# Designs tried in a protein design chat: VH-VL binders against SAC3 family protein C (SAC3C). Part 3

Target 1, 177 residues: SAC3 family protein C (SAC3C), of Arabidopsis thaliana (Mouse-ear cress) (q67xv2r213to389)
Amino acid sequence: NMEQLAKTLTSLYNIYDANRKPDYIYENEAEFRSLYVLLHLNPSSGVMGEPLSLWFRKLTFALVKSKEICFVRNLLRLYRMGNYKNFLSRTASEATYLQYCISEHHIREMRLVAVQYINNVCYKLQPYPLLRLSQNLKMKELDVESLCHECGLETCTDPDGFTVLPVKQSTFRSPED

## First folded at step 1 (VH-VL)

Design p5 (framework fv_ponezumab)
Fold by ESMFold2-Fast, scan of step 1:
Structure p5 (fold): chain C 177 residues (1-177), chain A 122 residues (1-122), chain B 112 residues (1-112)
Amino acid sequence: as target 1 above (177 residues)
Amino acid sequence: QVQLVQSGAEVKKPGASVKVSCKASGYTFTDYYIHWVRQAPGQGLEWMGIINPSGGSTSYAPRLQDRVTMTRDTSTSTVYMELSSLRSEDTAVYYCARDLYEFWSDYGMDVWGQGTTVTVSS
Amino acid sequence: DVVMTQSPLSLPVTLGQPASISCKSSQSLVYSDGNTYLNWFQQRPGQSPRRLIYEVSNRDSGVPDRFSGSGSGTDFTLKISRVEAEDVGVYYCMQGTHWPYTFGQGTRLEIK
């Protein structure tokens, strides 16, 4: 449960703050604090907390410059811009194990952004091959097909036996998840 | 460590078929695509096709689709490329190359096999 | 098929001097997802190709920073800021935007 995790992290933050020393970062503090940003990337997530703009202002200089906090600040920017490619690439190359686990639900959101873009904005005249989409989204082809179906899109098999996504389908909708 | 090891050199007669293998090790076989690329003596690189080892789906270059077949065996982490109706023009070094499609990697051929020389006798 | 045209085909360079290789595509390589799937490969004599650059300008792990890729749309460049002896080989651009995937004809880098 993300809400329970948020409460546990808040308790941990209170312990850090109660024992604050100038220019000191406790072991794993930067990583645990970065999880707050990941839990609050989407304001509609249902996790209660302080707005990120105010939360960042409370961080010490040492925390702001830490690798873990710099990573999630960049990730937040990419998320807000809908830059799914760089979001996925940066998460893959820079995230710690815990950061990756927490960001998995946002990885799904970025993939939905990609599917919407391909269906609604795609200038290709031909159906989009699922093999290509799986490479772009860094997913297995079968999982991409499931994602497309969850978005209200139909896939089909071309004459050569490949699974393809017909573009410009009017049935696109974001899944409830 | 990540490695793609290909089968040994082949010498074939015109009209025969050749089947080249590419054995993967050091990574999760089903999480990465495998391309096949060939190179005729003194010539450039030619893309032949791609296979997804997870589902077995394939896509071939139009010039070769009537003659090329790609398969995989997940129990041995091996991809196969079979080319039929061989001609002298098929004399080339055949390469397999991995395409990372996991969350932590980028699109493109990042690891290549050592190559398999196929000679179609004059 | 998308035609990839490299120039020059033969590139003699003095050690320590810069080198530039051009790659032009017959169609825009910007895909519907906004990404440009243009890769650069190096093939040293007797060896398998090695990826240097992916998606126009991203350097592969272990590739020296003297290699850089740039470009957009249909015009791309691979630049080596200071050529070293180990750079001898053939360089290929490759597009993954349009099916089937196609390579340029190659540029042979030689030390003069």
Scores: ipSAE 0.000, ipTM 0.453, lowest interface PAE 18.0, mean pLDDT 83

Design p6 (framework fv_ponezumab)
Fold by ESMFold2-Fast, scan of step 1:
Structure p6 (fold): chain C 177 residues (1-177), chain A 123 residues (1-123), chain B 112 residues (1-112)
Amino acid sequence: as target 1 above (177 residues)
Amino acid sequence: QVQLVQSGAEVKKPGASVKVSCKASGYTFTDYYIHWVRQAPGQGLEWMGIINPSGGSTSYAPRLQDRVTMTRDTSTSTVYMELSSLRSEDTAVYYCARGEYDYFGSYYGMDVWGQGTTVTVSS
Amino acid sequence: DVVMTQSPLSLPVTLGQPASISCKSSQSLVYSDGNTYLNWFQQRPGQSPRRLIYEVSNRDSGVPDRFSGSGSGTDFTLKISRVEAEDVGVYYCMQGTHWPYTFGQGTRLEIK
């Protein structure tokens, strides 16, 4: 329940702010504050809160420079750009356990963006290997195949026996619709 | 029309303190940081510190942290910079400048500057 | 502290000719978010500094397109394609990547 988590985090932030010391970071504060950004990555999520641009301006300088806040600022840029490859790569390598858990829905969104983009790319008529998708999406090949089928895309086997996605041959449908 | 208007010139003796004001107008005062930068005669620019008017948090250049204090008054949209234990080397023009964030909070640009306040430390 | 080194310190230029200013940092200005927070400021005689360029190559509103910034990592350049009389002044690079923020020593552009 993301709404309840947002309320709990707001209460925690109030405690930090009531005990504020200039340029001081409390234990785990940067990580817990970073969760606010992750909860508000998608403005259509329905989680109530202050716009991120204004929220960031209220952070202390020490918090803005912390690794946890730097990570989620970069993640926000990648999310808004639709840069699925770097979003998925950075989340896998840099996220804390809590950041990863909160990001799980956004990871799925980025994987869907990737599948749609690859299927709809116009410059090549060659099938896209699922092994390459597996590497780019940070998923097992079987799970990638299931994701493609959930999106209304058919997969087939090439002459060498590898599973491939024939680009431009099926219409992408979001499983979230 | 965004502007920062600073207080007038000051002449101080060594060992005294000086307090310079910077009044903001034309924008929401608490949405931007304010930097302080000084320039000794014939010298380059030196960053002194920054204040967040929303909450009052500050960060100072390490070489000045024992002598500089930055405060704000949200009711008058004014930032203050106080420098104590003045030395002849503190003779400079003192500027305030508005600090913007990029959309993601990782940039402290200086897009609007005050006109400067000349502080002369002489015996 | 990050040291910002500009060259030349004095730049005499003939009106209408191009001018180029170098800025080098003692360490990389690429921040952990992948952005490079290198800014260029102009200070005309008797005036406050004015920001010309932010994040290496972005011009501020009202800055003529004859000004351009480029560079990466530790090596940056400000170019003026065609110097005008109003360009006389001192130019400063400034890094916002590492705390505390630091300026270069300045380059004085003069008409000869």
Scores: ipSAE 0.000, ipTM 0.534, lowest interface PAE 11.1, mean pLDDT 84

Design p7 (framework fv_ponezumab)
Fold by ESMFold2-Fast, scan of step 1:
Structure p7 (fold): chain C 177 residues (1-177), chain A 120 residues (1-120), chain B 112 residues (1-112)
Amino acid sequence: as target 1 above (177 residues)
Amino acid sequence: QVQLVQSGAEVKKPGASVKVSCKASGYTFTDYYIHWVRQAPGQGLEWMGIINPSGGSTSYAPRLQDRVTMTRDTSTSTVYMELSSLRSEDTAVYYCAREYDTWYYGMDVWGQGTTVTVSS
Amino acid sequence: DVVMTQSPLSLPVTLGQPASISCKSSQSLVYSDGNTYLNWFQQRPGQSPRRLIYEVSNRDSGVPDRFSGSGSGTDFTLKISRVEAEDVGVYYCMQGTHWPYTFGQGTRLEIK
């Protein structure tokens, strides 16, 4: 579980700190430390720990400048802003395998935000092609269609044979409720 | 490793049909859309249409939609483009190109092209 | 259909000098997802087109850093900071925001 993983990572961090050498970063240390941020992106999660603002203050300058920590700092900002498009794009292009695995719940959360936004709020009034929605969500078209159906949204086929979401025709219902 | 390999040159009479193939290798065939783009001698690029190899759905350029048909065979990772009722102005190099289905960044890998000559 | 207009149509450049190509669209290329689907392609004589830039400013793997894309809305630019002999060819912009996909008419870059 995630709580157990958080405890294991904390133990690993203690080992890093106990063996700290000036300007030295252990192999994979930046990546393992970045996982803490991903586990604590949602403060309402069941994972207990130090608040992220205090946690970041304890990082060495070298760690703060590392690729892995820079990635999760940017991801945290996007998450807090509800910027699903950039969150999903950056995760797909920049995340390590472990970062992506830990982020799966938040990726799903951002995908649900995107589907709700496109159905309820999106500027374009014509039916929304699932082809384009798959790009926004970083998912295969078939999986996007399944996600729309899970959210209580109907899909149909346009004259060109593409599957489309007839926006504002159905009420969004979160499958996470 | 990633390649799109097209069938060889064709010479056709006006009124005939031509069917060009595009064989994909080095990637998961159903994860990418395939576009067809043609180029008449000394002219620019003209988009003809797109096919989703996963579901087989297609969309064609309006001026070609009554003459063009795109199909695929998932067992051979091959896309086909058939153009009927050929005219001299259909003389062109025909290209297939892939586009990732998760983000629409445009065509990143292209076939080598198939020259189709229509002459009486 | 969205019309893509390139200028200049012919661009003679001295080796080592910079080159700039403009691309204008008849409609905004910003999609409802906030992304701008504007791409740049290079076609060397006798070869298939090659994508250089996707989503306005992102370089493809293997594309030299002397190539850069910029712009927003309806106005886009492809720049080559220092032209090399291998850059000879025709450059096309392409939009993927609106159906059908459309290309600019092309800009032929040639060495003086």
Scores: ipSAE 0.000, ipTM 0.451, lowest interface PAE 18.1, mean pLDDT 83

Design p8 (framework fv_ponezumab)
Fold by ESMFold2-Fast, scan of step 1:
Structure p8 (fold): chain C 177 residues (1-177), chain A 121 residues (1-121), chain B 112 residues (1-112)
Amino acid sequence: as target 1 above (177 residues)
Amino acid sequence: QVQLVQSGAEVKKPGASVKVSCKASGYTFTSYYIHWVRQAPGQGLEWMGRINPSGGSTKYAPRLQDRVTMTRDTSTSTVYMELSSLRSEDTAVYYCARGYWSGTYYGMDVWGQGTTVTVSS
Amino acid sequence: DVVMTQSPLSLPVTLGQPASISCKSSQSLVYSDGNTYLNWFQQRPGQSPRRLIYKVSNRDSGVPDRFSGSGSGTDFTLKISRVEAEDVGVYYCMQGTHWPYTFGQGTRLEIK
């Protein structure tokens, strides 16, 4: 349960706050505090907590400047914009192991947003190459094909022998997680 | 199976217009360009233009752009090519062909059977 | 317009012998994505054109391996390693790199 994780992190935050020293950051504090943002990326998620705008305001200046907090602040912006390409790229290159584990659901959500966008909005007239989707979604090509099939979409092979996703398929549906 | 089926032969007088149809089946109609290519008797192939069936956007060969119009009907998966102000040199077999890539071409992998248009007095 | 020049225009060949068709473009066919969009089509008498080769050297599904394409930049070749009776027809090269798309004049392959 993510609510139990949020409760555990809140208890840890209270210990940090009770022992606060000016401009001092406890070992792993910035990382553990960044997990709060990841748990609350979607304000409609149902995980209880204060709004992120108020939460950020309560951070010390040392924490605000930390790599971990700057990273999740950027992810929040990209998530709210639906910018799946940069969200997935930055997560793959900058997330700590723990940040990646906590954001796994949001990574999957952004990948589903990408597949839906490509199929339904379609900035390409021709079938979309799975190799390009693999690069954009930071996934192996076979895993992308599996994801497309989970979304109710069929893939096919082009004359070059590459796997492609025909766009504008009416069978699109979001899989249950 | 992917197939393009064209309308039947036409005989027209100089100055008239002709409208040829191309009905697509066996694939997602809006995912591929449809190109039009013609061939005069005993001559080579000439690219006339293409249409994007999704948005209806067209791109025509400069020599023909004042006389050619391409349209589509998504409900029937059909593309139309209309050529106006017909001249005797427009006598040709007109082909539709499916394009595989947009912007950059390596398509025309599936062709219609051709429509003979004869322009004579 | 990019001019596509084929040679020879008439190619009589003996059954079982190799045949080679040249195609030259008036400018480079390398597209901005690094690919070369040079295609080869076969048109048998009374039939629609059929694509044999795309992107210089890739055979379409169902095209016999005796057909091969090669070349780069402005010079391209279609080769048939062993001509069969069913190969009679006109062969066209076509560029899809530059708008408007253009075809060569065609090469008529005939059995001696």
Scores: ipSAE 0.000, ipTM 0.448, lowest interface PAE 16.5, mean pLDDT 83

Design p9 (framework fv_ponezumab)
Fold by ESMFold2-Fast, scan of step 1:
Structure p9 (fold): chain C 177 residues (1-177), chain A 122 residues (1-122), chain B 112 residues (1-112)
Amino acid sequence: as target 1 above (177 residues)
Amino acid sequence: QVQLVQSGAEVKKPGASVKVSCKASGYTFTSYYIHWVRQAPGQGLEWMGRINPSGGSTKYAPRLQDRVTMTRDTSTSTVYMELSSLRSEDTAVYYCARSYFGRTYYYGMDVWGQGTTVTVSS
Amino acid sequence: DVVMTQSPLSLPVTLGQPASISCKSSQSLVYSDGNTYLNWFQQRPGQSPRRLIYEVSNRDSGVPDRFSGSGSGTDFTLKISRVEAEDVGVYYCMQGTHWPYTFGQGTRLEIK
């Protein structure tokens, strides 16, 4: 259904381009154009299109300065760097509803990267509280628990009754593999 | 049709263990927590614990933590609740109930099993 | 543990008249995501509990619109606008915000 969305957006872009005025932004144009970047964050996504570097060069000055285009440009950099913390934080605070919906797959991808990092690389040996994971991943605790189990990790209950993730488990595996 | 079907009534002696089953059908088993709630005759509802069928993670009520064990079998979409060291005060109807934990999660048990009566007598 | 206190414990109501049940929690039920996980259940004699309301005011599918939930923080109310004979049973509030999850002691609704 991403492919169908890409076709619909292309039709909309053609309408914008046919009615183009210098330094003018149509209502919602910056948002709809930003969706192109989100659909093409991963070159292997299967949604075919123009390379993002060339696509950005075609934007008008007014569009380049818009908050929606600035947001996705920053998000692209964070995605390419594997900076899951800032990616998840900024998406939660700055994305429009449509931008969030389109980026759901990449949000999940970054959450998986975070779980792997916490289990494999984090040097603290104490179990990691799921409440803290919930805050960091921008998810509810029960959804975080499900995500940990999808990654082959066990959770348990600490003496105070909180759900915790024991770190350095050798059973970690990506559910996307 | 979404349903939870529980095993039949049990009569046990004090000190024994009981294992109750709850078989889920009509939905994605791994997308919902399964809770266990009991009710002594003429009394209110008491939450015992829950299991995440996806990974098997459990969380038990503190007063029952030493005696209760919850497990699941994903191949049969069945959850089990075992209560050990039975006492007369464990005589109750035991219910399983599901809770959704997806995007629009519900922190409340929307579908319940029919209940399993456990009688502890000497 | 969060203590859930219901009142009244016994509620005799005339058919067609309104009924109201109060539920108070010993601490706020607002979760870290801003949602309030307060549920209401109905248990008819000899039957399993049935959820009527979730997240304070949302009716479950198939629940008559004469049932409504309201409240915030620590004070919650379940209202039945016009009591029917089939409403006889025990009503429980339940919090899912704090571990361990806890139920109120129940309110018995009787026709008289």
Scores: ipSAE 0.000, ipTM 0.469, lowest interface PAE 16.0, mean pLDDT 84

Design r1 (framework fv_ragifilimab)
Fold by ESMFold2-Fast, scan of step 1:
Structure r1 (fold): chain C 177 residues (1-177), chain A 121 residues (1-121), chain B 113 residues (1-113)
Amino acid sequence: as target 1 above (177 residues)
Amino acid sequence: QVQLVQSGAEVKKPGASVKVSCKGSGYTFTDYYMYWVRQAPGQGLEWIGVINPNSGGTTYNQKFKDRATMTVDKSISTAYMELSRLRSDDTAVYYCARDLYEWFSGDFDYWGQGTLVTVSS
Amino acid sequence: DIVMTQSPDSLAVSLGERATINCKSSQSVLYSSNNKNYLTWYQQKPGQPPKLLIYWASTRESGVPDRFSGSGSGTDFTLTISSLQAEDVAVYHCQQYYSTPYTFGQGTKLEIK
């Protein structure tokens, strides 16, 4: 339960803050603080807390420059822009195990954004190869096919035997969970 | 219950190195930062550095950074402080001290008994 | 580096009388974000390691008698012993842990008159 995790993290932050020295970072503090950003990427997630803009202002300079905080600051920017390719790529290559686990809901959200974009907005009219979508979404090709079907889209096989997604299908619907 | 036990007194010649040990018992060794502090005869206390026993991460007083090395051996709950290129003015009692996250509670502040290091020709 | 200066270097106080020791820092050790002063007081008896008395400038360590109190904020701090006992004869040290390197005052020797 994410609400329980948020409460546990708040307790830990209070311990860090009570013992804070300027320019000092406690062991794993940057990682645990980065989890706050990931829990609050979507303001409508239902996890209560301080707005991220105010929360970031409270961080020391050392924390702001840390690898973990830089990662989630960039991830927040990509999330707000709807840049699913870089969001998914960076999460796969840079996230710690805990960061990845907390990010699972947002990873799914970005994957749904990708499918919608390719079907509705992508300017090419030719079918989109599922192999390319698999690479961009960091998913197995069969899982991508299942995701497309969940979104109300059909897939087919091209003359070369590759699975493709015909674009501009009007049947698209988000399986909002 | 909580105890920090340091190695015995050392007599060294100028230019030599000394390695002082500090063994913790009665608590979880990796949960508390370990500080090293020295005191020259009749003088005040001087901070050498701090080590995180869990990670091995260190922060040194710049004055000692080129000569001091702090390490830990988790398997025997022991911290070490090695000081190289000894001078006569390094003659002092060297202490280890335990703290919870850098003086978090103040409740369980424990010091070792001290190790006298004498540097003489 | 933050320089810690204690005054006086030594003082003699009669049993049962009030003793006061002062500590000044060259810059503020008050951290605005948590409103805490990063200042500690230690007691050191001959041949023994220092013993923690007070942390966060005014919080007494568990087991320390009520006659010991710390006060002050920012750059000026005081350790007070309200009624001196024979066992209080020692050298007292202040320390800042606001920033590295952590620094100590020169010590104040407390004696009975």
Scores: ipSAE 0.000, ipTM 0.463, lowest interface PAE 15.3, mean pLDDT 83

Design r10 (framework fv_ragifilimab)
Fold by ESMFold2-Fast, scan of step 1:
Formats: sequence, structure tokens, C-alpha cells
Structure r10 (fold): chain C 177 residues (1-177), chain A 120 residues (1-120), chain B 113 residues (1-113)
Amino acid sequence: as target 1 above (177 residues)
Amino acid sequence: QVQLVQSGAEVKKPGASVKVSCKGSGYTFTGYYMYWVRQAPGQGLEWIGVINPNSGGTTYNQKFKDRATMTVDKSISTAYMELSRLRSDDTAVYYCARGRYWGSKYFDYWGQGTLVTVSS
Amino acid sequence: DIVMTQSPDSLAVSLGERATINCKSSQSVLYSSNNKNYLTWYQQKPGQPPKLLIYWASTRESGVPDRFSGSGSGTDFTLTISSLQAEDVAVYHCQQYYSTPYTFGQGTKLEIK
């Protein structure tokens, strides 16, 4: 589970720290250290650890400027701001396979935020195309349709044959209740 | 009348690829989703994936995602499903089936099936 | 994934008698906002593709005889043939279309006793 992964990563970090050189990054160290941030994005996740602000301060300068650490630092900012569009875009384009797998629950959370926002808060009453939603959520069109359905939202077909979400016609409900 | 006509039976060796076709007639091809389902001898039905012929958008069952590719050619109202790196346990009858875009994902018309036998 | 389980695996019923086939889902396929069950039943005769019988758990497909009926909600569904006829000998499959991957039961083989 995630708790077991956190323990394994802590053991690995101890090995890195015991053999640390001031500006040297061991192979895959930046990636494995970035996983700590992803495990602690949501304080309510139940995974125990030190506060992220303190954790970042312990990193060497070489680690701080690494691609993997810069990615998760930006992702943390976007997550805290509720910026689902940039969060989902950046995970799709910049995450490594392991980073993506570990952040999957947060990706799902941001997708739910997006669906709720589009259905409830969109200022225009015209239907939202599922193809466009698919692109924004970084999902396949039928997976988006399944997600809308799971959230209490029905879809329909427009005159051009495209599947659309008729915004504000259904009441959003979180499947994570 | 609505009709889905599939390509003929195939015999392949392990490691090869097979491409099954499904030609729709009697309806507006781009107005309906095309689903792919397989059935091993004496076994139940297993969903492979679905393609929207209008957009080209696809959704795969994760079990087949790394080996299956679904495509369409609108000009001849034909859908294709290619399965690569074939194994003996891929021996099955492969079906195409038609479904609605929204609300109703039930399969109202099915092709006759294509038997794919994988043996050495 | 939603697991669909049918019972029995095989059933023998006399002509004119009632046949009952059950289908259970590992989680609810009832969507509370529209009060619809995303469950279908298919009939498959030897050498033929499956044929749609019932969708939305209880809605009979056009052309399907009225002796076929579907019932149930949530996780427990039943296909009933009120008076079995010879042409009804087939394998019957239930399927959920509530979420991907779409999944089928293992099938129930219906035979004449």
C-alpha cells in the first residue's frame, strides 16, 4: 500500500543521505525523493511524514534544481491553489511513470474538481463537448463519459453527432463520498 | 437493414498480428459507436474496447491496451481491430457490435464473428 | 472492475415452464440520479453472435417476445422466461455498462428438460 511505499522510500533516503556528496545526485535519487512530495500532497491522505516545507529545506542544491523535484514543487503549488487545468496538463506532459502512478489519486481528485466546475460554475449554458473535456482531463472520451456518469451527470449527442455534457442540467455528486 | 459484416477466419502463429475488419451498412456509420468483444471457445464474453467512428476516439480495456489498436475508415464504413503479439490464449471468436453514443451503451447489432486461431 | 456472476451455470427447464436466470454485480449498477440500472441481457445460440434481449435491466428490445422479462435493481438481477419454448434454448449473458471496463457474466446455458 502507500504506507509500505513510504517506509521503503525512507530506507532508500537514509542510504542516499549516509553516502551524500554536497552537489552530487545519485542515479534516480531525484525521482525517488520526488515521490515523497506526491505521497504528501494532501494532508488528509493518511501517510505520515514531516511537513513538506521542512522536507524541501533538507535537499541539496543539486536536488532542488533537478527536473523531478522542480516538477513536484510546481505540482504542489498547483494542487494547493486548486488549479486543476495546469495540474492535469503538467502531470500528463512531465510526470515519470512512477510519479504518475503515485499521483493517480490526486489526478482523479483534480478531474472531479474539473467536472464539478464545468457543470456547476461555467457561465455559459451551452453544452460542453466530451472531446474537449477529454483533452482537458487527459482521458479518453468514453472514460470521461463514465466519469460524468459516476458524478451524477448525463451526457447526450449534439446535432453533429458528438457526445456533449449539457451543463447545469444534472446535479453533481462526488463518487468519493 | 442494419448489417455488420466481418472478415473471414484467420490462423496465426504465436507472435504474429491479426487485423479483423467490420463493415457497417444500412445505417449512418458515424452515428454509432463500434465495440469489440471476444469469446474464447466455451468461455464468456470479454470486452476489448470501443471506437467513436465520427471522432476516432478510443477507449480500451486495460487488459488489451498494449496490444490492441482500433481504427476506422469512414470512406468505406469499416472498423478495424488489430491485435499484436498473439498468444495461444488469444484463440477466440472476435465480434464487432454497434451501440449508441449516449445514455445507452448496450449493443443492438453484432457482426457474425471472426474466428482467430493462434497455434504453432 | 465490476465482476458479474450468473447463477446457475446451467439450467434445464421443461417446455411451457418458467425459467429464471440470476445475475449479481460486485457493486451497484444503479445510477441514483436517473434511477436507471445499467444492465443488459443477451441471448446467444450456437454458432451465432449474441442478440440483445433486454436493456436498462427491464426494457425489452423491439421484436423480443413478451415472455422474456427482466427485473431487479442495484446488484441483483433476474431474467425470466414465463413459458419456455424450443427456440429459447441458448446461452444467456448479462452485462453491465455502468463503468469501464464493461463486463459480462460467465453465461447460463438453458436447455430443455
Scores: ipSAE 0.000, ipTM 0.452, lowest interface PAE 12.7, mean pLDDT 84

Design r11 (framework fv_ragifilimab)
Fold by ESMFold2-Fast, scan of step 1:
Structure r11 (fold): chain C 177 residues (1-177), chain A 120 residues (1-120), chain B 113 residues (1-113)
Amino acid sequence: as target 1 above (177 residues)
Amino acid sequence: QVQLVQSGAEVKKPGASVKVSCKGSGYTFTGYYMYWVRQAPGQGLEWIGVINPNSGGTTYNQKFKDRATMTVDKSISTAYMELSRLRSDDTAVYYCARHSYRFYGSFDYWGQGTLVTVSS
Amino acid sequence: DIVMTQSPDSLAVSLGERATINCKSSQSVLYSSNNKNYLTWYQQKPGQPPKLLIYWASTRESGVPDRFSGSGSGTDFTLTISSLQAEDVAVYHCQQYYSTPYTFGQGTKLEIK
């Protein structure tokens, strides 16, 4: 589970810190430290830890400039802004295997935010093509259809014979609720 | 910028097949339906069909359903339309066009066109 | 199938004068639930593909000059060019996207008088 992983990572961080040499970074240290940010993206997750602002301040200059830490710092900003498109795009293209695995819950959260936004807040009243939603959510079209149905939304076929999501459906509900 | 680039002109004999290509660039190829439309000399535009580049799913105008085949190669962002058993009245400029996000069946970007001439 | 008929087949207008092109559909292309007319206008210059001008019967595409306007509802539609410029010489096509198969008018050739 994620709590146990967080405890294991904290033990590893203590070993790194105890054996710190000036300007030295252990193999994979930047990646393992980046996992802390991913575990604590959502303060409501219940995973105990130091607030991210204080945690970042304790990193060495070399770690702060690493691509792994820069990636998760940018991801944190996108997550807090609710920028689901860039969040999902960047996790798909830039995350390491382990970063992606730990981000799975937040990826699902961002996908649910996207479906809700498109249904409830979208400026246009035209049906939204599942093809377009598939690209934005980084999912197969069939999986997007399944996700829409999980959210209490119906899909239908447009005049061209393709699957679309009618917007402004009052039946929306988060499967997390 | 969005561009659709089609293959060059073809001259075919009656009964042959022609395959026209359309390469998309400057946008997410799998994010937009691709339509095929033709225009015979001095005539109006005629819709052939549409393909979903993500799934490969197709919908054809019944007039062309038995002779037209639309396909896509996602790895090179290219759509194809093959028309078989060509007749002299198939002489036309063939266009690929991308659907507009705002509405189905309306076309915001077009390829330059491919002239297909069918003669003996 | 919905049949689209344009009139006139060809039109000659002096520079700076008003040009009017009509398009009629055999069935209504107005969808009552969203109050939109599923009708587009395209401009096609010799040797070029069609270019989208107007959608939803009256909404001008980005970058299209204000002199172009669309009007009408249901079955009768009009494209108006308030003050003809030299670059406006082209064939104009109307299209319905209310139902498949999508159908186009025969085109109206606009020339300078």
Scores: ipSAE 0.006, ipTM 0.504, lowest interface PAE 11.0, mean pLDDT 85

